# Designs tried in a protein design chat: VHH binders against q9y6x5. Part 114

Target 1, 379 residues: q9y6x5
Amino acid sequence: LPPKLLLVSFDGFRADYLKNYEFPHLQNFIKEGVLVEHVKNVFITKTFPNHYSIVTGLYEESHGIVANSMYDAVTKKHFSDSNDKDPFWWNEAVPIWVTNQLQENRSSAAAMWPGTDVPIHDTISSYFMNYNSSVSFEERLNNITMWLNNSNPPVTFATLYWEEPDASGHKYGPEDKENMSRVLKKIDDLIGDLVQRLKMLGLWENLNVIITSDHGMTQCSQDRLINLDSCIDHSYYTLIDLSPVAAILPKINRTEVYNKLKNCSPHMNVYLKEDIPNRFYYQHNDRIQPIILVADEGWTIVLNESSQKLGDHGYDNSLPSMHPFLAAHGPAFHKGYKHSTINIVDIYPMMCHILGLKPHPNNGTFGHTKCLLVDQWCI
Short names: E, the ipSAE of ESMFold2; O, the ipSAE of OpenDDE; V2, 0.75 times the mean of E and O plus 0.25 times the DockQ between their complexes.

## First folded at step 3 (VHH)

Design s37 (framework vhh_7uia_1)
Fold by ESMFold2-Fast, scan of step 3:
Structure s37 (fold): chain B 379 residues (1-379), chain A 126 residues (1-126)
Amino acid sequence: as target 1 above (379 residues)
Amino acid sequence: QLQLVETGGGLVKPGGSLRLSCVVSGFTFSSYAMAWVRQAPGKELEWVSSISGSGGSTYYEDSVKGRFTISTDNAKNTLYLQMSSLKPEDTAVYYCAREKTYYFRGDWTTYYFDYWGQGTQVTVSS
């Protein structure tokens, strides 16, 4: 029987939430599985880029989803929610569900993971749901478990995406303990429902389950705004992405735009593309704009307007507030093992190993995840 | 000239239904995500729902999930909001809006819009 894997993402689940709130269902899951306390995500620490890095094992400059809003200077195409299903944006990498379907003649299933409703290299997830935020966690779970049990060729890789706690993290900020405790308790209850459903259907003992996230969340404030209109006139540039990483496409000489921006605020760094720090791995792609602005943690870039956002992400990936966690349970994983840190790009080669797939060239290191796995030597 | 024109508002009793329409002109409708945003008397603007230009992805505020449905008819350049099980709390002016390039999934609280309609009043009362 081929091994099976369910990959679950709770968007915006900051790693230290596990230490500051009670998660009885998640703690029971971890007790019989593994926990990675911090996952160092890729820059920029945004939803679409990091979700695609999890399933490709690539930095954003390599897989091409470099932001939630993008512009390709060569083709003059814009990526936003208006055209997120254009395969052009996703074709610079091969995600694991495509590899799963092509190498092993097996099926994949998806409940709204970014990219799974797009034909990538002419291959779409065998079973998928178009993104609809009104669809309950229970309905997503019901479809995934139905497909895991009732598919030919068999579904061996399945993904499930949920928008919380990201939506509430933005709305209330991560330091609002009253609202965040309510939201996080609901998520823990959903994890309990997930485990109960898998047990009821006879899937639990033979299914590998990974619960992870794409990024964390940091507190923002109306006292920490950077007004870009105070730096430069709109006529000098096209704005491709705004906050907390602004992507600037100059309409005039690049050096002139850079000089207008570089001293505007002590709370943002201004980079010419070639000067972006090497540690970000955010330089070698036509979708990365000629000038990038990076706000300091908790600062919001605005256009002469207030921001309703009390929490945000997208900041420097070295910040612990930007880090998610990873928990896993199943026949491939040790029981009761805790690991400190892995890179988010390491998840892909680990998942390929569990599924028996040959990984495409990637930026992950299988050795970083060996201690999580029962079939591997851990020194 | 770019225009967004809302119709379909009115007075309805709690538990009732209304369908709002927004006819757009001056841009390629299917190339932009579209949204419904509301403002109750004396309150801040609240994002309600968005739909991708392809019509394949839909997004809803938690309080309206399961009650409201956003849809498009590209042949008619029209955005719809089908509202059911209406509550007094849904009383507001509803605006049709075109999304700016940096509004995206995962950042619902950072919705940004470059063009707005004039609004249509929805009143839910006994």
Scores: ipSAE 0.074, ipTM 0.583, lowest interface PAE 5.8, mean pLDDT 90
Fold by OpenDDE, second read of step 4:
Structure s37 (fold): chain B 379 residues (1-379), chain A 126 residues (1-126)
Amino acid sequence: as target 1 above (379 residues)
Amino acid sequence: QLQLVETGGGLVKPGGSLRLSCVVSGFTFSSYAMAWVRQAPGKELEWVSSISGSGGSTYYEDSVKGRFTISTDNAKNTLYLQMSSLKPEDTAVYYCAREKTYYFRGDWTTYYFDYWGQGTQVTVSS
């Protein structure tokens, strides 16, 4: 039988939650599998970009999903969470579920993973759910496991996405121990449900399962605000994305807009596109706007019409608060092994290896994950 | 039918105080964040202050911090804005508004209001 892989994402699960809270079900999952304590994600540290990096192995500049909100100046198209179904945005890369179907004539399944309800390179997942935040985890899990168990051709790759603890992190802030404890307990219970469901169906022993996340969460405050309206008139630019990385499209001379913003706050770096630091790998794409504002950790960029959040993400990808974790279980993985860190783009070549797929050119390094795999040498 | 009705505006001298009220009908505060927004002549709409549905969290724009206080009386379904140390720059029509906050993939959006009052004029002048 071909290897099978289920990729699960709990949005906004900061890595250090594992150290600060109790996760009986997840810890049991880890005990019988592997853990990567910190995953360095890609800049910007947002949901759509990082989820697409997981399944392509590419930096954002390369796969073309450079933010949750995008604008293409040539086509005049907009991308957002409510407008994400145009293949134009996704076709700059080939995600693994497409590769899985095209290379091996297998089936893929998806429960609301970003990009899975869009035909990419004229290929859509054999089984998928349209995104709907109102659909329960249970229903998503039931569909995924049904497809994994009963499909022909067999589903060999599946994705499962859940919005927590990200939503609650935004609402309460990651430092709210009372509320976050409740939320994270619920997440652990969902992991318990996942494991139980797989065992009940006889999938547990043969299915490779990866549980990971796209980014962390940092504490925000009303005392740490950067108001752009105090620095520049709204008529001088179009805002494509706001916080904590603002994408600015000037309506007047770019230099004039830059000069009005460069000293707006000591807690915000202002970059012309060509001056964006190389370490971000966030320059070589037309969808990146001419001016980028990057707030310091915990600072929020706002407009006069904006309200505040108590937690946010999207900051510098070198910040530990932005890093998720990765846990895995199954025939491909060791038992009881912990690893310190990998890059999020490293997940893609690992998954390709597990599934027996030839990876497309990517930015990941397979060597970084060798110690997680039973069939590889660990140096 | 949802309705917001502002009262309490008027003419005041610099350094003076006013208390704005917004009576809400058709819904309760426990389910929604509420905000005060103002618009000065020839200026853009400006967010002033917000309060969470529970009343546990309050937010202010920098220019009004320490001078303005937002609060609610749930029993009366009324939103308040206590304004002190008023400045000429505070002259505007003040609106109460219900915030609409919802989650989308990767973020919460709290940047729009779905219901507004008619507004009350606040004029600060010597």
Scores: ipSAE 0.041, ipTM 0.512, lowest interface PAE 2.8, mean pLDDT 92

Design s38 (framework vhh_7uia_1; at its last look DockQ between E and O 0.01; V2 from the best seeds 0.00; counts 0 for: pae O 15.0 > 2, unsure alone 61.8 < 65, placed apart)
Fold by ESMFold2-Fast, scan of step 3:
Structure s38 (fold): chain B 379 residues (1-379), chain A 126 residues (1-126)
Amino acid sequence: as target 1 above (379 residues)
Amino acid sequence: QLQLVETGGGLVKPGGSLRLSCVVSGFTFDDYAMAWVRQAPGKELEWVSSISWNSGSIYYEDSVKGRFTISTDNAKNTLYLQMSSLKPEDTAVYYCATHYGSERYYDLEPSAFDIWGQGTQVTVSS
């Protein structure tokens, strides 16, 4: 039988939640599998960029999904909820489900992973659900398991996406122990349901399962606001993205806009595109705007208004609060192994190896994930 | 910059109807997700409904499904909330809101939104 992989994302699952809350079902999963304690994600630490980096192995400047809000000056298109299914945004890379379908007679299945309802390079996931937040985890799981058991050619790569704990992390903030405890217990119960469903259907023993996330969450406050309107008049620029990374498209001389912004707040860094730190790998793409503002952890950029966010993400990817984890179980993985850190771009070449696919050129390093795998030598 | 102005609130009897309007100005792009969010006296903000301006993808909070209808008039740059079968529990200040780009949680809760109007009061009482 060909190897099979289910990739599961719980959006906004900060790595240190594992240390601060109890996860009996997830801990049982890890006991007979592997845990990577920290995954260093790509900058900016947002949902669409990092989900696409997981499945392409590329930095955002290379795969083209550089933010949750983007502008393309050539086509005059703005990336938003109403056009996030336009292939234009996604065509700068080849995600793993496309490679899976094109290299052998194999199928892919998707329950709402970002990009899977889009025909990328004229190839859409063989089975997919159009994005709809109202669809329950149970319905997503039922469809994925049905497709894993009842497809020809066989589904060998499947994805499952869930919006929590990100939504509650934004609403309550990660320091709200009472509310976060309730949310995280519900997620652990969903993980228990997932494992039980796979066991009942006879899939558990032969299926590789990865549980991961795109980013973490940090506490915000009404006491930590940066009022952009106090820095610069909006007649001087078009705002492409706001917080915590503001993307500025100047309407006047770029240097004049930069000079108005550079000393406005001690709690944000102002970069001309060419001065963005090399360690971000966030420079070489036309969708990255001429000036970028990067707020310090826990600071929110606003336009003369308060923020409703008690938690947020998008901050510097060196911050541990921005890091998710990765847990995995299945025939490809060791049992009871813990690893400290990998880069989020390393997930893609590991998944290609498990599925027997030739990876497209990517920024990941297969050597970083070797110790997780039974068929590899680990020093 | 985007500016949002809500109108159409007022006093209505249980079982009655109201249509709220939100006039949007300062569009740089016409491809925004728009939402209605409400706050009842002494309660938290509650997301009511969202629409993607260009595609018409529509979502509702379960308690308002079948009673409320969200729509847009692109020619008038106006977002509407048609409210029917109103209940005393619908009494709240109603806000028009939007966010930058695409968010996977904007139709789950109010903290997704970056730009807010000043609100319009809806009171359902005999």
Scores: ipSAE 0.478, ipTM 0.780, lowest interface PAE 2.6, mean pLDDT 90
Fold by ESMFold2, look of step 5:
Formats: sequence, structure tokens, C-alpha cells
Structure s38 (fold): chain B 379 residues (1-379), chain A 126 residues (1-126)
Amino acid sequence: as target 1 above (379 residues)
Amino acid sequence: QLQLVETGGGLVKPGGSLRLSCVVSGFTFDDYAMAWVRQAPGKELEWVSSISWNSGSIYYEDSVKGRFTISTDNAKNTLYLQMSSLKPEDTAVYYCATHYGSERYYDLEPSAFDIWGQGTQVTVSS
């Protein structure tokens, strides 16, 4: 029987939610599988970049999805939530579902993972749902399990994406114990439904399942705002992305724009592109703008004097608040094993190993994940 | 210069109509989801309607379906809200809003929007 893998993301699931809230279903999943307590994600710690890093094993500068909002000066193209389907943006890398379905007797399925409804290198996921936030988790799960059970050639790699707890984390903030407890309980119930559905359909014993996330969430506040309008006139630049990492395209001399911004706030770092810290691996792509502004944790860059967000992400990837977790269960994984940390780019070569795929060149290190796998010797 | 400017608010009687306009400057309108959000006196912000150019998707809050129509004029970078069959409970300040990120599910929640206009007052009274 060919090896099969389901990759599940619950968006914005901060690693320490596991310690601070109760997850009976997820804890049962972990008990019979593996846990990585912290996954160090890539900078910037945003949704589209990190989901693409999981499935390509590449830093953002290398896969080309460098933010949730992007601009290409040559083609005049913009990327955003409402304009994310142009293959131009995605074609700088080959995601694992493309590699998988191009193998003999294999196909891939997707329930709304970023990029799976795009024909990347003229190849779209074999089975997919067009993105629609109104589609319930149950309907996404029903489609995925139908495809895993009933497809020819068989689906060997599947993805499933859910918007929570990210949406609620932005709305309430991670420190709102009452609201986040309610939200996270609902997510744990969805994990219970997932496992129950896989068992009822006879998929559970031979399917490898990874449950992970793209980033965490940090608390924001109305008294931690950086008002960009108070530092620089809009006529001097084009704003490509705002917060917490602003992307600034100067309309005048870049040094003049930098000088107007450099002392704007002690809670914001202003980088010329060549001065971005090397540890971010965030320099070598034309989609990274000439100036970026990086807010300190919990600070929000605004144009007006207010923000409705109580939680946000996108900050420095060294911050524990930005880190998700990874849990996995299935025939490829040990049972009852806990691992401290991996890099998010390490997930890709591990998945390629499980599926028997030759990985494309990537930034991941297989050795970081081999202790999770039953066919590998660790120590 | 990045700017959202709403116009077209005013006083109308119940059952009347208004057309709100939002002029967008400083970026290409087609690259972002645009929304109308309202705030009734003493109430929280309430999402009203959104339009997405990537999928051509249009969304309405349940209480305005069939009465309000969102649209765009891309040549003028202008978002519209045609409001018909107005009710007293539609009285609010109406904001045009957008965001820079792809925060999935976000174009249906007021907390998702980074960029706001100044607002325009709509008052429905007899």
C-alpha cells in the first residue's frame, strides 16, 4: 500500500496554547504519536509565506511568497488576499503536491491550503476546493476523506486548512482567556471529529497525519501604536504592506525616505534592504522592498490613530509568541515521542521522505526530524 | 498617497435610497479586497459588504442582502454601496475599509481591516 500523508494546518495556533489550554482530543493524538513543542517559522511570520515554506522547504526569499501583500515593479502586479491566484507569484518554487502528483499512480488533494487552487508550473492540485472562508470544517473534511478513499489514481498527499485560531486571535488577542478558551475548545472538537472520521472510514491505520500551524499570535494594544503618518508624508513612498512589517517603496531618493523614518519610533527598526539582519534570510528577492519597518512585539504600525486588532503576527521569528507546534500520528511516526524544536523548513524534507519523493533543493535539514520517524535511528 | 474617502451620506426617510462612494488613491484598487463597515450609535463596528476581485466574489451581511449592492468602477478607483429600502436600523457611520494582508476569513470581520476612511453619516428617520 503506498505511503499516504494528510497535512493539516490550524492557522495561528501558538505553540504555548498547548500548555495554557486544555486539548483532550489533541493530547490523545499526541500521546499516540509525536509532538514537536516549538516550530521555528520563517520571517516574516505571516500566513502565505509560512504555508508555502512548509510545502517547499524554502525561506521566503527563495520561494518568492515574501509577504501577504506584495508588489512587482517590473510587471506592476500586486499580490493580496483578493488577488492571490496568478501563478506568477508561486512559480519560484515547486510545492510538494506538484511533485507528488507527477509521480506514476499518484494524485494530490487539497481543502484550501494556500496555493492549492493555483496552477503552479501549469499544475494544479489533482483535487481541490477553491478558497471560500464560508465553507465549514466538516465540508472540507468530507471532501478530503472522499478523495482519500475514492480516487484513481489514489490520493497519496492531501492538505486541509482551517482559519482558526488565527481569526479569533486577531479579534480577541491571545491573552483573552475566556474567548480563546472557547475558540480553542471548538478547535479541539474539530480535531476529535477529524480522528473519528478517519477511523470510521478505515483511513486511520495507514494514513500519516501531521497537524501543525504557520505562526503564533501576540497581544496588541491601543497604547502600542506607531503612527506612520506622523513621521512621513504619503507622497514620498508607496505602501506595499503595513504591519507589523511595513514594506516601503520610495517615490523619492531612498536615503531621504530612510532618514525620515529612522527615528519615527524606538519600538520599530528601519532597515534598508541590504541591512536586513542575515538571520532573517530575507534579502535576496526582488519582491522584498527597498525599505522595511519591523515593529517590536505587540506594536502595531498604523496610518490613522487607531487599530481594531487585539492580536497580531508577522514579527521577528525568534520570538516564542510567533512559533507554532507540530504533532503527527501514523505508521511513519513513533508513538509517545516528544521533540523540543525544529525549523518550519525541515517539515518539507521529512514529508518527502515519508512519501518516497526526491526533494527539490531546499533549506530544510532532514536530520532535525529523523527522531520522529520509526525508520530512522536517532541519538 | 494612500487614502480612502467616503461620500454620499445624508438624511433619508425610511424606504429611501442612498449611494455611498469611496474614492481610493495611492494604490491599485483591483489588488485588494474592499469592504463597507458601519457603526450605529453606541454599537460595535459591523461588517456590511465586501467585494473580492480575485474570485469576483461579493458578500453581504444577512440584514442587508437584497437591499444593498456593492460595486466598483476600476477606472476611477471608486467603491460604491447602493443602499435601497433603508430602515431606521441602518442609521450609522459607514466606513470604507481594506487590508494589506491575506488573512483568510478576514474580509468578513471589522478587525481584519488595516486601512479605513473617515466615514460618512447615514441617518434614516421619519
Scores: ipSAE 0.075, ipTM 0.584, lowest interface PAE 6.2, mean pLDDT 89
Fold by OpenDDE, second read of step 4:
Structure s38 (fold): chain B 379 residues (1-379), chain A 126 residues (1-126)
Amino acid sequence: as target 1 above (379 residues)
Amino acid sequence: QLQLVETGGGLVKPGGSLRLSCVVSGFTFDDYAMAWVRQAPGKELEWVSSISWNSGSIYYEDSVKGRFTISTDNAKNTLYLQMSSLKPEDTAVYYCATHYGSERYYDLEPSAFDIWGQGTQVTVSS
């Protein structure tokens, strides 16, 4: 039988939540599998870019999803969570569900993972759900497991996405112990439901399951605001993305716009596109705007009015508060093994190995995940 | 400058109607979710209604369903909230709101929004 893999993402699950809160179901999952305590994600640390990095193994500049909100100056197209259906945005890379179908004539399934409801390279997941936040986890799980169990050709790769604890992190802030405890308990219960469902269907022993996330969450405050309007008139630029990384499209000379912004706040770095630090791997794409503003951790860029968010993400990807975790279980993985850190782009070559796929060129290092796998030599 | 300006609030008797307007300047509705949020005295911010421009999706909180109607006029760059069958418990400051940098979470919470108007007072009293 071909190997099978289910990739699950709980949006905005910060790595240190595992240390600060109780997760009976997830801990049991980890005990019988593997844990990577910290996953260094890609810059910017936002939902669409990082989810696409997981399934392509590419930095954002390479796969072309460089933010949750994008603008292409040549085609005059816009990208957002409510406008993400144009293959134009996704076709700069080949996600693993497409590779899975094209290389092995297998089926892929998806429950609301970013990009899965769009034909990419003229290929769409054999089974998928259109994104709808009102659809319960249970319904998503039921569809995924049904497809894994009953499809022909067999579904060998599946994705499952859930919006928490990200939404609650934004609402309450990650430091709200009372509210976040309640939210994270619900997440753990969902993991329990997932495991129970797989066991009930006889999938648990043979299915490889990865539970991960795209980014963490940092605490914000009304006392840490950067008012962009105090530095530059809105008529001089178009704002493509706001906080904590603002994407600026100048309407006047770029240098003039830069000069108005460069000293706007001591808690914000201003970069011309060509001066963006190399470590971000966030330069070589036309969809990156001519000027970007990067707020310090916990600072919020605002226009005129204050933000109501108590938590946010998108900051420097070297910050621990931005890092998610990875846990995995199944025949491909060891039992009771913990690993300190990997890069988020390393997940792709690992998944390709598990599925027996030839990976497309990517930025991941397979060697970083060898210790997680039973068939590999751990160096 | 990017601004949201609410108007249309006032004093009305129970069972009455009001129409709130939010004029947008500095941007268009093209790729943004717009919302109405209210805050009663001594209470937390409460999401009332949202509209997604691209999808046309409209959402209401349960307490206002059937009574309130959210709409937009792109030509006027204005968001509206038609309120009917008003109740004393509808008394609040009403804000229009939007955000940049949307993510894959639903815009049904006040915390989802980054940009706010100054608010308009709605008072329902006999």
Scores: ipSAE 0.018, ipTM 0.375, lowest interface PAE 8.4, mean pLDDT 91
ESMFold2 (binder alone), look of step 5: mean pLDDT 78; pTM 0.819
OpenDDE, look of step 5: ipSAE 0.000; ipTM 0.263

Design s39 (framework vhh_7uia_1)
Fold by ESMFold2-Fast, scan of step 3:
Structure s39 (fold): chain B 379 residues (1-379), chain A 126 residues (1-126)
Amino acid sequence: as target 1 above (379 residues)
Amino acid sequence: QLQLVETGGGLVKPGGSLRLSCVVSGFTFSDYYMAWVRQAPGKELEWVSSISSSGSTIYYEDSVKGRFTISTDNAKNTLYLQMSSLKPEDTAVYYCAKGLYSRYLTGWEEPYFDYWGQGTQVTVSS
């Protein structure tokens, strides 16, 4: 029987929530497994980009999902819900479920993970659910566990995505202890349900389970707004993405647009594409716009309006508030081991190793995750 | 050149109906999320309804649900808002807006509109 792996994401689960709230079910999971306290995600620290980085091991400039809202300057395509299932957007990388299906006689299963309802390099996840936010965690879990238990050829890689605590993080802000406590307790209960279901079905002892997230969350405020309309008139540019990273496509000379923006607010950095800091690995892709605005942590870019968001993400990936965690349990993992930090792109080569797959070229470093694995030595 | 041109506004009695139209040019209609946004006298802009570029995902502000219907004709690059059972509270300038795709996963983020038309006045009174 080949090794099996279930990859679970709770969207927007900031790493330091583990320190500030009680998670009895998650702590029981970690006690007999591993915890990585911080995962340094990729820039920009948004849902689609980081979920695709987890499963490809690539920076956003390399895998092509560079934002939740995108424009490709070469083909003149806009990323939208009419074409978010166009393989064009996803074909700059090979996600692990495609690798899993193509290298061996194996199946993959997916409940809502970004990209899994798209044929990528003519390969779609063997079992999948079309994205629908109204589908309960319980239904997603029931489908995944059914596919893990009853598939032929066997499902060896499965993914499960849940929208919380991101939605509540935006609505209440991460500093609202009363509301966040309720939300995070519910998530811990869902983790308890997951473990119980796997035990009931006889899957728990032989299944590798990774619980992680794509980014964190930071507190926003009506006192920290950057009004882009006070900087530049709409007639000079097309807006591709707004906040906290604005993607600007000039309608006039790029230098003229840059000059109108560069000194408008002390709380955002304005970059010509070529001047984007190398440490972001966010430059070499046609979907990255000629001018990028990066707001300081907790600042929101708006168009002459207020923002109802009390929390947001997308900020500089060096910020601890943007970091998720990773917890894992199963035959491949040590028991009771804590690790400080890995890069989010390191998850892909680790998962390939666990599944016995040859990874596609990627930006991760297998050595960074060796200490988590029972079949590896670290020093 | 990107342009949005709204028509169909006018004076109507409470309980009446109007159909607003927005003809778009300078971009491919089916590449964008489209919306109707309104501004009542002395009030802030209020989002009314949005429709995905495929037409399969539609959202309404709570006060207009069951009374307004948003639709598109992609072949004509036209967005429509069919308004029925109009109330005095619906009096506003109605703008057609081109939006960014930002609500896919969590649905929490407000839609960002980078271009709107000149607007069409809807007045609901005796």
Scores: ipSAE 0.013, ipTM 0.428, lowest interface PAE 7.1, mean pLDDT 88

Design s4 (framework vhh_5j56_2)
Fold by ESMFold2-Fast, scan of step 3:
Structure s4 (fold): chain B 379 residues (1-379), chain A 131 residues (1-131)
Amino acid sequence: as target 1 above (379 residues)
Amino acid sequence: QVQLVESGGGLVQPGGSLRLSCVASGFTFDTSDYYAIGWFRQAPGKEREGLSSISGSYGGSTSYSDSVKGRFTISRDNAKNTVYLQMNSLKPEDTAVYYCAAGYLGRYDSTYWTESEYDYWGQGTQVTVSS
């Protein structure tokens, strides 16, 4: 039988939550599997960019999903979150479910992973659910397990996405121990339900399962606001994305806009596109705007208003608060192994190896994940 | 320009302890998550066996073969650019030439995907466990 893989994402699951809260079900999963303590995500540390990087192995400048809100200067198109189903935005890369279906002629299944309800290069996931945040975790799990057990050609790659703890992280902030404890306990219970369901269906021992996330979360405050309107009049630019990375499209000379912004706040860096730090890999795409503002950790960019967010992400990817983790279990993975760090782009070539797929050119390094795998040399 | 030099081998009695050292040049342990250092051994007439590895920048991920788990410990001293293999509760079956190896866990090659092997090897150091 062909190898099978289920990729699960809990949006906004900061890596150090594992050290500050109790996760009995996740710890049992890890005890019999592997844990990567930190996953260094791509910049910007946002949901859509990082979810697409996981399944393509590419930096955002290469796969084209450069933010949750985007503008393409060549075509004059605007992108807005999960409701934009135009394949144009997703066609700069080939995600693993497309490769799985075309290269091996096997089926893929998806419960809400970003991009899976869009035809990419004229190929959509064999089984999928249209994005709807109101659909329960249980319903998503029921559909995924049904498809894993009852499909011809067989489903060999499946994805499952859940919006928590990101939504609560924004609402309460990661320092709200009482509310975050409650939210994280519910997530641990969902992991318990997932494992129990797979065991009851006879899938557990022969299925590879990866549990990961796209980014972390940091505490914000009404005392840490950057008012953009105090530095520049709105008539000088079009705002494409606001916080914590602002994407500025000048309506006048670019240098004049830059000069108005460059000393606006000691808690914000202002970059001309060509001056964006090379380590971000965030320059070479028409959807990256001529001027980018990057707020310091925990600072929120606003337009003459307060922010209701007590937690946020999108900050510098070198910050540990922005890092998720990766846990995995199954026949491809060692048992009881702990690894310190991988890059989020490394997940894609590892998954291709597990599934026997030839990866498309990518920014990941398979060697970084070798120690997780039983069929690889890593003493 | 990566070079590895092993030291610390010798004769030890069963139940004894020995610490092997591997001094590396041409790369830095404290800043590179892309280099892995491994310890291997080969007894006469047997295939080369992997024992332990250390890699990563956040304290270093470690791995051990089942034959040495609980007895051997790999560690690094970044200031000395050195990796150690602490060997405890040595058995006659541990008698072998011990090798230090280093590999750059290179980026994915788009023309033909392949795994990086250990690219650099030391000359080996003899460990003999006998009364």
Scores: ipSAE 0.000, ipTM 0.113, lowest interface PAE 21.0, mean pLDDT 86

